# Ledger of designs, part 9: miniprotein binders against Uncharacterized 14.6 kDa protein in sodA1 3'region

Target 1, 131 residues: Uncharacterized 14.6 kDa protein in sodA1 3'region, of Leptolyngbya boryana (Plectonema boryanum) (p51586)
Amino acid sequence: MQTLAQMDILVVDDDPDTRDLLRFMLEDEGAIVTVAPNAKEALSLLERELPKLLVSDVAMPEMDGFELIGRVRELPKGETLPAIALTAYAREEDRQAALRSGFNDYLTKPVDPLELIRLVQQYCLAFPPDA
Short names: E, the ipSAE of ESMFold2; O, the ipSAE of OpenDDE; V2, 0.75 times the mean of E and O plus 0.25 times the DockQ between their complexes.

## First folded at step 5 (miniprotein)

Design B6b (from B6 with I65M; at its last look DockQ between E and O 0.92; V2 from the best seeds 0.00; counts 0 for: pae E 2.5 > 1.5, unsure alone 69.298 < 70)
Fold by ESMFold2, look of step 5:
Structure B6b (fold): chain B 131 residues (1-131), chain A 81 residues (1-81)
Amino acid sequence: as target 1 above (131 residues)
Amino acid sequence: STVRITVRFEGDDPEQLRQAVEWILTIARRLGLDVEVRVEGDTVTIEVRGLSPRQATAIAAYVRMIARELGLEVRVEVRTD
């Protein structure tokens, strides 16, 4: 069962292991996954075409995920782009900070694969693919 | 052919070791993979069998992510069955 067929998802994380894991899990569900190793590359991709869903690490060197999502929300159609934060911060105040920054939802690291798939399905099924 | 992965976690915090094992068991069960766990003091050895090469890449990446986030020492060995 490929519940994410034809859904284009952008994954942003400076950790290559996280990028590999997320790509595998999402592609196994049928998604088209693009990865970016940092926020600068992610913005370059987003300026060309918005994905169906953004999944982004918060703690990244140079430009972090808070600044990234802020810039995304200023792009045309970026204010409604579903975005999930990946955060190492487990305290409730840290989770609330991610939501206030402009993300729609969050997952704590290390990422639970079952929770990842459930959350991604929730946002992608609410926004079906263009084609 | 299938692949097996042997993972050896080592650390001073038993709760972190338990959490690492729990996450590996969770993904292995989701993927329908065979798994064996051995505990030897502050060292845990996990063997996952029956993986495709693509699954092996993903599991190895997950293992390294867990070790880095929890501050555990890890060794990963991948063998073709």
Scores: ipSAE 0.333, ipTM 0.651, lowest interface PAE 2.5, mean pLDDT 84
Fold by OpenDDE base, look of step 5:
Structure B6b (fold): chain B 131 residues (1-131), chain A 81 residues (1-81)
Amino acid sequence: as target 1 above (131 residues)
Amino acid sequence: STVRITVRFEGDDPEQLRQAVEWILTIARRLGLDVEVRVEGDTVTIEVRGLSPRQATAIAAYVRMIARELGLEVRVEVRTD
């Protein structure tokens, strides 16, 4: 049984390996995954249509994840879009920075596959796909 | 046909090597794959068997990500069984 069936998820990360892994793991649970290699492209996608969940790296060139989520929160319905930050360090300071910027939660790299799925499942349950 | 991946992590921090192994084992177990681990000094070798091409791509990507984030040296070999 696929726990994330029909859930639209946007993954933003400048690392292709991260994009490939997360896409695989989430699609394996039935999610509909879109990936973006940078914040600019992600924002373009988000302006067209909001997913059910945003997963974004924070440390990206040109526009980082903190700025990205700030822009997202300014979009129509973007105020309530669930968003998870991917961080390099598990410091409380980094977590607080992500939350202050507008993220709802965070995961540390390298991503624990089970933790990823469990966290995404929580948001799936809290914000189920539209019927 | 199925694919086999051989991963070699190298590092002077045993705990980092252990963490790398645990993460690979976690994804392998989730996918129901056969795994073998060997430790030789500061080198850990992980063999994963029975992979589909898609699984192989994902595992390889994860291995590289782990290596980058932990600062480990890594070699990945992929071959058809």
Scores: ipSAE 0.741, ipTM 0.887, lowest interface PAE 0.6, mean pLDDT 91
ESMFold2 (binder alone), look of step 5: mean pLDDT 69; pTM 0.582

Design B6c (from B6 with Q55L T57R R79E; at its last look DockQ between E and O 0.58; V2 from the best seeds 0.00; counts 0 for: pTM E .624 < .8)
Fold by OpenDDE base, look of step 5:
Structure B6c (fold): chain B 131 residues (1-131), chain A 81 residues (1-81)
Amino acid sequence: as target 1 above (131 residues)
Amino acid sequence: STVRITVRFEGDDPEQLRQAVEWILTIARRLGLDVEVRVEGDTVTIEVRGLSPRLARAIAAYVRIIARELGLEVRVEVETD
């Protein structure tokens, strides 16, 4: 049984290992995963079609995750897109910064892929994929 | 089949190494994997049974991720038999 079947997820992270790992884990649960190596490419993808969930690193060169989510929230239907931040340094002030910038939730690095799956499952239940 | 993941650390911080190993074991346990870990100097050998090559590569990636987060320099090699 695949708990994330047909769920479109965009993963944004400048680390290729993170992209590969998260893609594997999420696809193993049946998700349809797209990955982007930077915020610029992610935004281009998002402008074309919104996924069901955005998972993004915050600490990225050129454009960080905070700016990315800000741009996403300006897109049509982007205001309601569920988004999870991946934060390298976990302090309450960092969590609040992520939420204020527009993320719905956050996970600390190194990401426990099973914890991510569990969190994604919650969003899958709350926002099921299109029939 | 058995997969051997060999992790060689260039820096020697026993506490960071211990943390890395514990995190690896935690994930392995949650995945229901049969894992054995041996530490010899700066080399950690992780033997995992019942892994697909794809999953083995994913685990190797995870090891590298953990190492980077801890500020450890690592070389990861995956061998399958």
Scores: ipSAE 0.318, ipTM 0.668, lowest interface PAE 1.3, mean pLDDT 83
Fold by ESMFold2, look of step 5:
Structure B6c (fold): chain B 131 residues (1-131), chain A 81 residues (1-81)
Amino acid sequence: as target 1 above (131 residues)
Amino acid sequence: STVRITVRFEGDDPEQLRQAVEWILTIARRLGLDVEVRVEGDTVTIEVRGLSPRLARAIAAYVRIIARELGLEVRVEVETD
């Protein structure tokens, strides 16, 4: 399956197993996946070139995902970058916090592989950076 | 083609092992994977037909994540023979 062929996706998470899960699952669908273990490295990559989609953990040490997305929304073209938050809890207040911070959607951890693929496909196919 | 994922649970709590196996089977069914599961002592072997190498690595990572959520120490290996 190559439903995500040529889609550049940046995955940010400080847990190496979560990075592997997301990377390999998305690469199996044809995506070009870049991973970052923290928000600082993610920002360095994002300041150079925006991906088609950002998937970022919110609970990260030092700079968390809420701070990361705030910085992303200030980048050129970053205001419209599709972004999915990874959250430990799906309480309504947690969902609303992610959306208010600038994320477009969320996935709860531990990440369900089928939900991951479905949501990523939704955003990569519905919100292309060139459209 | 067959992919074998071998998971060794280093704890000896049979209830936690049982829960981990049930969780793995639940996910396999949701993903539509054709799996055979064998439990021998503290080792669970999952044989999956038609699984790509990337999906196998993804599943291995997922197993490690779930085991950590359950408080289990595991070693996971993927063989594509």
Scores: ipSAE 0.524, ipTM 0.745, lowest interface PAE 1.1, mean pLDDT 80
ESMFold2 (binder alone), look of step 5: mean pLDDT 81; pTM 0.758

Design B6d (from B6 with I24L I59L; at its last look DockQ between E and O 0.90; V2 from the best seeds 0.00; counts 0 for: pae E 2.1 > 1.5)
Fold by OpenDDE base, look of step 5:
Structure B6d (fold): chain B 131 residues (1-131), chain A 81 residues (1-81)
Amino acid sequence: as target 1 above (131 residues)
Amino acid sequence: STVRITVRFEGDDPEQLRQAVEWLLTIARRLGLDVEVRVEGDTVTIEVRGLSPRQATALAAYVRIIARELGLEVRVEVRTD
């Protein structure tokens, strides 16, 4: 039985390896995963349709994750979209920055795929996918 | 057909090498894969067998991520079993 069945997740990261890994792991749990290589493309996707969960790298060129989540929070229904930040450092300062910017939670890189799955599972339970 | 991956991590910090191994083994176990580990000086060799092509792609990606984040040198070999 797949724990994330039918859950729409958008993964944003400029690293193709991260995108491939996370997509594989989340799809293996039954999630419906879309990936974007940058914040601009991610925002375009989000403006069309909101997923159940946003997972975004913070340190990205041109537009970083902090700016991205800020723009998302301005979208219709974007105010309540669950969002997880992927950060390079485990400093409390970085965590606070992510939360102040609008993220609900954060994980440090290198991302532990199993930790991400567990965290996503929590959000799945709190915000189950549409039937 | 199944794929075999041979990973070689190289670094002068034993703790970094250990951490890299642990992360890789965790994923391998999650996927139910056969794994063998060998330590030779500052080089750790990990062989993972029985992978599907999709699993191989994902595992290789993870290996590269680990190496970059930990500052390790890495070599990955992929071949059909």
Scores: ipSAE 0.581, ipTM 0.828, lowest interface PAE 0.7, mean pLDDT 90
Fold by ESMFold2, look of step 5:
Structure B6d (fold): chain B 131 residues (1-131), chain A 81 residues (1-81)
Amino acid sequence: as target 1 above (131 residues)
Amino acid sequence: STVRITVRFEGDDPEQLRQAVEWLLTIARRLGLDVEVRVEGDTVTIEVRGLSPRQATALAAYVRIIARELGLEVRVEVRTD
């Protein structure tokens, strides 16, 4: 059985290779994946309908992931949306910055596919697909 | 029809080369693909066979991400079997 069957996931990253990879990996597990190339398009999608999980790059031009998650946490029902940050920085202060900004967890780049799938599964099980 | 990808990583940091190979092997094993690895000095050549076109696109994207993030030189060749 696919482990992410019918789980709606939004992936936000300005790198098209990252979007292609993450979409493929998550869809291979059965997820319904929407991608956005920047924070503004992501926010437009989120204002219409919240996914079960947000996966967002932090380092994006114009509006970065910290600003994006701040806006998301102010949306109706956005306070509890599970959100995972993708970051190039592994320092403890960068981890703390992501969590203080409103993300629930983070992964360092380059993204390990097994760690991505495990972490996504963890947060999707906390918010089952029919919720 | 299936696709093959030949990836050549080159770099002087053996730990980064090892990490790149391990990540590629992890994906290839998950997808049930045929993989051959050849190590020659500072160069690692990985051939992955039996991919669908969609799998080939995703794997090529991952290879480019790995090389960029780990500071490795890379050449990717994609051919129809």
Scores: ipSAE 0.310, ipTM 0.642, lowest interface PAE 2.1, mean pLDDT 84
ESMFold2 (binder alone), look of step 5: mean pLDDT 81; pTM 0.761

Design B6e (from B6 with L31F; at its last look DockQ between E and O 0.87; V2 from the best seeds 0.70)
Fold by ESMFold2, look of step 5:
Structure B6e (fold): chain B 131 residues (1-131), chain A 81 residues (1-81)
Amino acid sequence: as target 1 above (131 residues)
Amino acid sequence: STVRITVRFEGDDPEQLRQAVEWILTIARRFGLDVEVRVEGDTVTIEVRGLSPRQATAIAAYVRIIARELGLEVRVEVRTD
């Protein structure tokens, strides 16, 4: 059963293995997945059209995920875009830092594909598509 | 046709090796894949069979991510059946 059918999701991560894994796992659930290898390309995509959900690594060269989400929250309709951070640290203060930066939630690395699907479903089902 | 992946993890920390195996078995179970595990000292060999090409790409990527995050040496062989 496809629980994410036709949900547009943007995945941002500079690691091609992570992009391949996350794309497959989400597409297997029916999502329409776009990937970006860095924050600048992600912003270009987001300025043209917002997805249903953003999943972004934090530790990226040049522009990191904290700066990316800050820019996203300044875009039209970007203030309410559900966004999940991928972070190396799972402490409560790390969670609070991600939330203060503008993310709605986070996942610790290495990313557990089943935890990813559960969390993505939670945000996508709570915020149905505009179609 | 279907694909098989042979994964060989090497490391001197048995707990990290066990954790890597656990994660691979978890994803293999989700897809109902045929899995065989062999442990020989500091080496764990995992063979996963019956994968589609797309599944093989995803599993190989996950294996490399696990190895990198846990500091394990890894060798991944992908072969078409």
Scores: ipSAE 0.542, ipTM 0.796, lowest interface PAE 1.1, mean pLDDT 86
Fold by OpenDDE base, look of step 5:
Structure B6e (fold): chain B 131 residues (1-131), chain A 81 residues (1-81)
Amino acid sequence: as target 1 above (131 residues)
Amino acid sequence: STVRITVRFEGDDPEQLRQAVEWILTIARRFGLDVEVRVEGDTVTIEVRGLSPRQATAIAAYVRIIARELGLEVRVEVRTD
């Protein structure tokens, strides 16, 4: 069963292990995954074509996830792009900060890949891929 | 051919070690893989058998992530069965 079949997902994280893990797990569910090692490259990709879902680390050098999502929300159709933040902190105030910055949801590190898949599945149901 | 991965976590916090084990067991279960766990003092050894090379790569990456986030010492060995 591939619950994320044909769903375009962009994963942004400066850690190559995280990129590799999440790409593998999401592709195993049938998703079409693109990865970016930093916010600058992610933004370049997003300006060209929007995915169905953005998954981004928050704590990144040069441009962090908060700034990234802010820029995304200014793009055409970027205002409604579903986005999930990955952070090292589990405090409620940190979650609220992510939501205020523009993310739709929030997961703490180390990321449980199965939890991420379940969350992504929810967005797949809410925003099914184009036929 | 299948691959075997051996993971050794070291840490002085039993709860962190337990969490690490649980996460590895969860992903192994998803892949329907055989897992053996051994506890020796502040060291936990996890052996997973029957992996594809791609699965092994993913699990190894996850192990390193867990170790960094929890502040655990870790050693990973991957061998062909």
Scores: ipSAE 0.747, ipTM 0.893, lowest interface PAE 0.5, mean pLDDT 91
ESMFold2 (binder alone), look of step 5: mean pLDDT 81; pTM 0.753

Design B6f (from g4, 15 letters changed; at its last look DockQ between E and O 0.93; V2 from the best seeds 0.73)
Fold by ESMFold2, look of step 5:
Structure B6f (fold): chain B 131 residues (1-131), chain A 81 residues (1-81)
Amino acid sequence: as target 1 above (131 residues)
Amino acid sequence: TQYEITIHVQAPSDDVAQQIYDWLLTIAQRLGIEVHFEQHGDHWTIRLRGVTQRQATALAAYIRILAREHGVTVDIQIRQS
């Protein structure tokens, strides 16, 4: 079952274990996954070509996920790119902060891989792959 | 080619070890992986059998994430079956 077939997804997280886990789980669903270890490399990739969905950690050294998404929203076609934040904070205030920064949704850490897949599928259904 | 993952867990409480097992069981069931769980005093052994190399890498990463979040010591051994 390949529920994310043809979906190009960018995953941004400075933790290599998180990158390995998320890549596997999403690729197991058929997605084409690119990973970036920090926001600056992520932005470089995004400036070249937008994915169908961005998944980004918020708490990253130097440039955090809030700054990253702000930059993304300034890119051509970046204003509508679906983006999910990974955050350590589950409080309603934290949800509102992520949404105000430009993310469409969020997941709390430690990431439940099944909840991640479900949320990713939800946004991919709203923005089906180009074909 | 299939692999076996053996995880030796030194957890501060039975509750923490059980939480790690429960999270792992959820993913393992989705992937069709058999999970075996044994306790020997304050040490727990979790075995995952019949995994591919890609699955082993991802599951090891997940176990390391969970261990860090719960403050537990783990030793992960992957062997070809």
Scores: ipSAE 0.569, ipTM 0.807, lowest interface PAE 1.1, mean pLDDT 85
Fold by OpenDDE base, look of step 5:
Structure B6f (fold): chain B 131 residues (1-131), chain A 81 residues (1-81)
Amino acid sequence: as target 1 above (131 residues)
Amino acid sequence: TQYEITIHVQAPSDDVAQQIYDWLLTIAQRLGIEVHFEQHGDHWTIRLRGVTQRQATALAAYIRILAREHGVTVDIQIRQS
């Protein structure tokens, strides 16, 4: 019910429906969710404060998720920030691209909210939120 | 305050409509929301009852995502109940 209590999560996706859905589902589990409509805004937020987990779409205009995660890895403490990519394709080459760019894991779009929650729970256990 | 969501689905087949319903049902069950599914000739109606405003927003978003995935058109209506 509150498996993600106090976990700060940033969701980056240019689709407002995805942002609304994922924010709700994660908040329903007790997470503290911030959303950004693009990589530029996301990076601005990340430069100010790092969350416990980053969830980002890959295929975004202007700056895609691959570039975003690259920039994140250059930030102080950003090198170890857990990050999940949301990808349009389930192909192995796409998975490898996400991992090579700096993501720790990936999910295919359209995102199964329950699958995301389960995956986020794993990271919550591995990197528990601050007390 | 509770709301009811009514979704009118125009799908190319029963299978596509059923898939959309199945995905919605999974989320609805997790949230404790009542779901009703009806066929009306060549279109379908899905009703979700007892939802909060926040749930309605999220569920509507999910429905649109699923509709785009399956290439179907939906009409989403939300009313207070």
Scores: ipSAE 0.750, ipTM 0.883, lowest interface PAE 0.5, mean pLDDT 91
ESMFold2 (binder alone), look of step 5: mean pLDDT 79; pTM 0.739

Design B6h (from B6 with T26R R79E; at its last look DockQ between E and O 0.96; V2 from the best seeds 0.76)
Fold by OpenDDE base, look of step 5:
Structure B6h (fold): chain B 131 residues (1-131), chain A 81 residues (1-81)
Amino acid sequence: as target 1 above (131 residues)
Amino acid sequence: STVRITVRFEGDDPEQLRQAVEWILRIARRLGLDVEVRVEGDTVTIEVRGLSPRQATAIAAYVRIIARELGLEVRVEVETD
């Protein structure tokens, strides 16, 4: 069963292992996954075409995830793009910081790929992919 | 052909080792893979069989992630069956 079939997802993380893992797990559910190694490349992709969902690490060099999501929210139609933050910290104040910066949800590292899939599934139901 | 992965986690905290095992088992179970676990002192060995090359790449990546996050030493061996 392909629960994420046809869902376009952009994964942003400076760790290649995270990119490989998440791409595999999401594609295994039928998603169409694009990965970016940094916020700059992610923003370039987003400026050209918006996915159905953005998954981004927050702690990245040069431009972190908080700044990235801020820029995304300024893009046409970017104000409503669902976005999930991946962070090393599990404190409630960190979650609130992610939400205030513009993310819709938050997961702690190490990322549980099954938990991510479940969360993405929820967004798929709320925002079904195009036919 | 299929791939076999042998993972060895090392650490002096049994709870961290247990957590590492549980993470790997959950992924293996999700993918329907055959897994064997052995505990020897401060070393845990996990053997996963029947993997496709793509699955092997993903699991190896996950193992490294877990090791870094939990502060464990890890060795990963990949063999073709």
Scores: ipSAE 0.759, ipTM 0.898, lowest interface PAE 0.5, mean pLDDT 91
Fold by ESMFold2, look of step 5:
Structure B6h (fold): chain B 131 residues (1-131), chain A 81 residues (1-81)
Amino acid sequence: as target 1 above (131 residues)
Amino acid sequence: STVRITVRFEGDDPEQLRQAVEWILRIARRLGLDVEVRVEGDTVTIEVRGLSPRQATAIAAYVRIIARELGLEVRVEVETD
């Protein structure tokens, strides 16, 4: 069953293993996945077209995920783009920092791919494609 | 074309080794893959069978992620059947 068919998802993470894992898990559910290795490439893609959902690592060199999401929220239609943070920190203060920065939700690293799929489905099913 | 992955984790902390095994078993069960686990002192060997090439890439990536996050030594061998 492809529960994410026709869902365009952008995954941003500077770790190639994480990009490979998340692309496979989401594509296995039918999603159309674009990956970006850093926030600047991600912004370039987002300024052209918004995906249906953004998944972004927080701890990235140069521009981190907090700055990335802040820029995204300033884009046309970026205010409502569902965005999930990948964070190394499980403390309540860290969760609140991600939400204050503009993410809708978070997952702690190392990423549990089953929890990722569940969370992505939650946000994509709330905004399914018109087809 | 199916693939077999053999993963060897090594570390001094039995809880980290158990955690690594648990995470791999969860994804293997989700994907419907055959898995065997052997524990030999501070080394755990996991053999996962029946993978497609795409599944093998994903499992290998997850194994490397787990090893890095838990600070475990790891060897990954991939063989085509």
Scores: ipSAE 0.622, ipTM 0.828, lowest interface PAE 0.9, mean pLDDT 86
ESMFold2 (binder alone), look of step 5: mean pLDDT 82; pTM 0.773

## First folded at step 6 (miniprotein)

Design B6i (from B6h with L31F; at its last look DockQ between E and O 0.95; V2 from the best seeds 0.74)
Fold by ESMFold2, look of step 6:
Structure B6i (fold): chain B 131 residues (1-131), chain A 81 residues (1-81)
Amino acid sequence: as target 1 above (131 residues)
Amino acid sequence: STVRITVRFEGDDPEQLRQAVEWILRIARRFGLDVEVRVEGDTVTIEVRGLSPRQATAIAAYVRIIARELGLEVRVEVETD
Protein backbone atom coordinates (compact mmCIF):
# COMPACT_ATOMS: atom_id res chain seq x y z
CA MET B 1 0.00 0.00 0.00
CA GLN B 2 1.35 3.44 -1.00
CA THR B 3 -0.37 5.74 1.43
CA LEU B 4 2.00 8.64 0.71
CA ALA B 5 1.86 8.49 -3.09
CA GLN B 6 3.11 11.71 -4.72
CA MET B 7 3.86 13.41 -1.40
CA ASP B 8 7.11 15.39 -1.62
CA ILE B 9 8.97 15.04 1.68
CA LEU B 10 12.28 16.60 2.71
CA VAL B 11 14.30 14.73 5.35
CA VAL B 12 17.11 16.60 7.09
CA ASP B 13 19.54 14.70 9.30
CA ASP B 14 23.31 14.66 9.57
CA ASP B 15 23.35 10.90 10.16
CA PRO B 16 23.53 8.99 6.85
CA ASP B 17 21.94 5.90 8.39
CA THR B 18 18.90 7.96 9.41
CA ARG B 19 18.65 9.44 5.91
CA ASP B 20 18.86 5.96 4.34
CA LEU B 21 16.28 4.44 6.69
CA LEU B 22 13.74 7.23 6.45
CA ARG B 23 14.11 7.54 2.68
CA PHE B 24 13.44 3.82 2.28
CA MET B 25 10.48 3.75 4.66
CA LEU B 26 8.81 6.80 3.14
CA GLU B 27 9.53 5.78 -0.47
CA ASP B 28 8.10 2.34 0.27
CA GLU B 29 4.85 4.18 1.08
CA GLY B 30 5.03 6.02 -2.25
CA ALA B 31 6.53 9.33 -1.20
CA ILE B 32 9.00 11.33 -3.26
CA VAL B 33 11.84 11.88 -0.82
CA THR B 34 14.64 14.42 -0.91
CA VAL B 35 17.37 14.24 1.73
CA ALA B 36 19.74 16.87 3.06
CA PRO B 37 22.71 16.25 5.36
CA ASN B 38 22.59 19.63 7.12
CA ALA B 39 20.41 22.66 7.66
CA LYS B 40 22.26 24.88 5.16
CA GLU B 41 21.70 22.46 2.30
CA ALA B 42 18.11 21.98 3.45
CA LEU B 43 17.49 25.75 3.28
CA SER B 44 18.93 25.88 -0.22
CA LEU B 45 16.44 23.20 -1.31
CA LEU B 46 13.54 24.83 0.54
CA GLU B 47 14.20 28.25 -0.99
CA ARG B 48 13.82 26.69 -4.44
CA GLU B 49 10.67 24.67 -3.73
CA LEU B 50 8.73 23.75 -0.62
CA PRO B 51 7.88 20.10 -0.02
CA LYS B 52 4.56 18.94 1.39
CA LEU B 53 6.27 18.02 4.66
CA LEU B 54 9.58 18.61 6.42
CA VAL B 55 11.16 16.06 8.76
CA SER B 56 14.23 17.43 10.52
CA ASP B 57 16.65 16.37 13.19
CA VAL B 58 17.16 18.98 15.90
CA ALA B 59 20.70 18.19 17.01
CA MET B 60 22.78 19.05 13.96
CA PRO B 61 26.24 20.62 13.81
CA GLU B 62 26.57 24.29 12.87
CA MET B 63 22.87 25.17 12.37
CA ASP B 64 20.52 23.09 14.48
CA GLY B 65 16.92 22.24 13.72
CA PHE B 66 15.52 25.06 15.85
CA GLU B 67 17.30 27.65 13.74
CA LEU B 68 16.36 25.77 10.57
CA ILE B 69 12.63 25.82 11.33
CA GLY B 70 12.81 29.47 12.33
CA ARG B 71 14.23 30.34 8.93
CA VAL B 72 11.70 28.11 7.17
CA ARG B 73 8.83 29.96 8.86
CA GLU B 74 10.14 33.21 7.34
CA LEU B 75 10.07 31.83 3.78
CA PRO B 76 7.17 32.59 1.45
CA LYS B 77 4.49 30.00 2.21
CA GLY B 78 6.83 28.47 4.80
CA GLU B 79 4.62 29.58 7.70
CA THR B 80 2.20 26.72 7.04
CA LEU B 81 4.61 23.96 6.02
CA PRO B 82 4.00 20.91 8.22
CA ALA B 83 7.20 20.04 10.06
CA ILE B 84 8.12 17.17 12.36
CA ALA B 85 11.15 17.36 14.68
CA LEU B 86 13.38 14.42 15.54
CA THR B 87 14.83 15.07 18.97
CA ALA B 88 16.94 13.31 21.57
CA TYR B 89 15.42 15.44 24.32
CA ALA B 90 12.55 13.80 26.19
CA ARG B 91 11.85 16.37 28.93
CA GLU B 92 8.56 18.24 28.71
CA GLU B 93 10.38 21.60 28.50
CA ASP B 94 12.36 20.30 25.52
CA ARG B 95 9.21 19.08 23.78
CA GLN B 96 7.51 22.41 24.27
CA ALA B 97 10.61 24.19 22.99
CA ALA B 98 10.36 22.26 19.73
CA LEU B 99 6.72 23.25 19.31
CA ARG B 100 7.39 26.91 20.18
CA SER B 101 10.24 26.97 17.64
CA GLY B 102 7.75 26.27 14.85
CA PHE B 103 7.59 22.50 14.48
CA ASN B 104 4.11 21.00 14.38
CA ASP B 105 5.08 17.79 16.12
CA TYR B 106 8.03 15.74 17.34
CA LEU B 107 9.37 12.24 17.85
CA THR B 108 12.07 11.28 20.33
CA LYS B 109 15.11 9.31 19.24
CA PRO B 110 15.68 6.51 18.64
CA VAL B 111 12.88 6.99 16.16
CA ASP B 112 10.50 4.11 15.58
CA PRO B 113 10.08 4.39 11.80
CA LEU B 114 6.57 2.92 11.91
CA GLU B 115 5.55 5.68 14.33
CA LEU B 116 7.15 8.22 12.00
CA ILE B 117 5.18 6.85 9.05
CA ARG B 118 1.93 7.12 10.99
CA LEU B 119 2.72 10.70 12.01
CA VAL B 120 3.71 11.67 8.47
CA GLN B 121 0.46 10.16 7.19
CA GLN B 122 -1.44 12.15 9.78
CA TYR B 123 -0.04 15.48 8.59
CA CYS B 124 -0.06 14.69 4.87
CA LEU B 125 -3.46 13.00 4.67
CA ALA B 126 -5.41 14.92 7.33
CA PHE B 127 -4.94 18.18 5.44
CA PRO B 128 -6.85 18.40 2.16
CA PRO B 129 -4.65 18.43 -0.92
CA ASP B 130 -4.32 21.74 -2.68
CA ALA B 131 -6.21 21.11 -5.91
CA SER A 1 18.82 -13.25 -5.06
CA THR A 2 17.99 -12.44 -1.46
CA VAL A 3 20.05 -11.19 1.43
CA ARG A 4 20.53 -12.49 4.98
CA ILE A 5 21.49 -10.19 7.84
CA THR A 6 22.84 -11.45 11.15
CA VAL A 7 22.76 -8.92 13.99
CA ARG A 8 24.46 -9.39 17.36
CA PHE A 9 23.59 -6.92 20.12
CA GLU A 10 25.58 -6.93 23.37
CA GLY A 11 24.93 -4.89 26.48
CA ASP A 12 24.51 -4.87 30.25
CA ASP A 13 20.96 -3.49 30.27
CA PRO A 14 18.34 -6.17 29.51
CA GLU A 15 15.63 -3.57 28.87
CA GLN A 16 17.68 -1.89 26.15
CA LEU A 17 18.40 -5.28 24.55
CA ARG A 18 14.70 -6.17 24.65
CA GLN A 19 13.78 -2.81 23.12
CA ALA A 20 16.28 -3.25 20.29
CA VAL A 21 14.98 -6.73 19.51
CA GLU A 22 11.38 -5.58 19.61
CA TRP A 23 11.98 -2.79 17.09
CA ILE A 24 13.88 -5.02 14.68
CA LEU A 25 11.19 -7.70 14.90
CA ARG A 26 8.41 -5.20 14.21
CA ILE A 27 10.09 -3.93 11.05
CA ALA A 28 11.17 -7.33 9.77
CA ARG A 29 7.76 -8.89 10.32
CA ARG A 30 5.98 -5.88 8.76
CA PHE A 31 7.82 -6.70 5.53
CA GLY A 32 7.14 -10.44 5.85
CA LEU A 33 10.78 -11.34 6.47
CA ASP A 34 11.88 -14.54 8.21
CA VAL A 35 13.33 -13.76 11.63
CA GLU A 36 15.12 -15.91 14.20
CA VAL A 37 16.12 -14.61 17.63
CA ARG A 38 18.59 -16.29 19.98
CA VAL A 39 19.39 -15.04 23.46
CA GLU A 40 22.65 -16.12 25.08
CA GLY A 41 23.44 -14.24 28.28
CA ASP A 42 24.04 -10.58 27.50
CA THR A 43 24.16 -11.25 23.76
CA VAL A 44 21.16 -11.30 21.45
CA THR A 45 21.49 -12.60 17.93
CA ILE A 46 18.88 -11.79 15.30
CA GLU A 47 18.93 -13.38 11.87
CA VAL A 48 16.73 -11.80 9.20
CA ARG A 49 16.30 -13.65 5.92
CA GLY A 50 14.68 -13.02 2.56
CA LEU A 51 15.61 -9.36 2.19
CA SER A 52 15.96 -7.46 -1.04
CA PRO A 53 19.15 -5.39 -1.31
CA ARG A 54 17.17 -2.20 -0.55
CA GLN A 55 15.59 -3.78 2.51
CA ALA A 56 19.00 -4.98 3.67
CA THR A 57 20.44 -1.47 3.44
CA ALA A 58 17.51 -0.04 5.40
CA ILE A 59 17.53 -2.75 8.08
CA ALA A 60 21.30 -2.47 8.54
CA ALA A 61 20.95 1.29 8.90
CA TYR A 62 18.18 0.91 11.49
CA VAL A 63 20.24 -1.63 13.45
CA ARG A 64 23.17 0.80 13.63
CA ILE A 65 20.88 3.65 14.67
CA ILE A 66 19.32 1.55 17.45
CA ALA A 67 22.71 0.43 18.74
CA ARG A 68 24.06 3.98 18.87
CA GLU A 69 20.98 5.47 20.52
CA LEU A 70 20.67 2.72 23.13
CA GLY A 71 24.41 2.39 23.81
CA LEU A 72 24.60 -1.23 22.68
CA GLU A 73 27.52 -2.97 21.03
CA VAL A 74 26.53 -4.38 17.65
CA ARG A 75 27.92 -6.52 14.87
CA VAL A 76 26.13 -6.74 11.52
CA GLU A 77 26.94 -9.40 8.96
CA VAL A 78 25.37 -9.30 5.49
CA GLU A 79 25.41 -12.35 3.24
CA THR A 80 23.96 -12.91 -0.22
CA ASP A 81 22.09 -16.13 -0.66
Scores: ipSAE 0.583, ipTM 0.802, lowest interface PAE 0.9, mean pLDDT 85
Fold by OpenDDE base, look of step 6:
Structure B6i (fold): chain B 131 residues (1-131), chain A 81 residues (1-81)
Amino acid sequence: as target 1 above (131 residues)
Amino acid sequence: STVRITVRFEGDDPEQLRQAVEWILRIARRFGLDVEVRVEGDTVTIEVRGLSPRQATAIAAYVRIIARELGLEVRVEVETD
């Protein structure tokens, strides 16, 4: 427990159940979690301050996760922001599409929250939060 | 007091039901919760006990997510012990 202490994480998903689940699971590990219900709001938050990690759904109305990550990569320091995509697509070509669009990692839905935590932990170890 | 959740998944794909159960069990085990599982035909019943209100909210959310993503029918009951 508390393996993600002080780590700022932004979760973007249009499903409130997903936001609630991931917020709880990540906060249980000590993370500082912000959630956004859509890419537009997420981008506004990201333009103001970058988290340590972005977790975003891909299939969202209006602006999908692929477009979001593209915009993020254009922001100052956004080019190196770790980002994990959540998607219903399980095909390798879909995974490659997510990676090509700018995501660092890819998880299929329904997301195993423990798997997500393990993946996030890897980024926490690689990029520890600021004091 | 603690919360008890009773989940009933229904589907004609045993593998989907197995996956749903496995994921719920993983979360329950992570939190050291008491879990009972019953299988009756196309219906799987999972009872999780000893939950905090916040844990219950999260698990209920996960159950709904699983059901939607896997195309399972689901019923969730939440009670205070």
Scores: ipSAE 0.762, ipTM 0.899, lowest interface PAE 0.5, mean pLDDT 91
ESMFold2 (binder alone), look of step 6: mean pLDDT 80; pTM 0.746

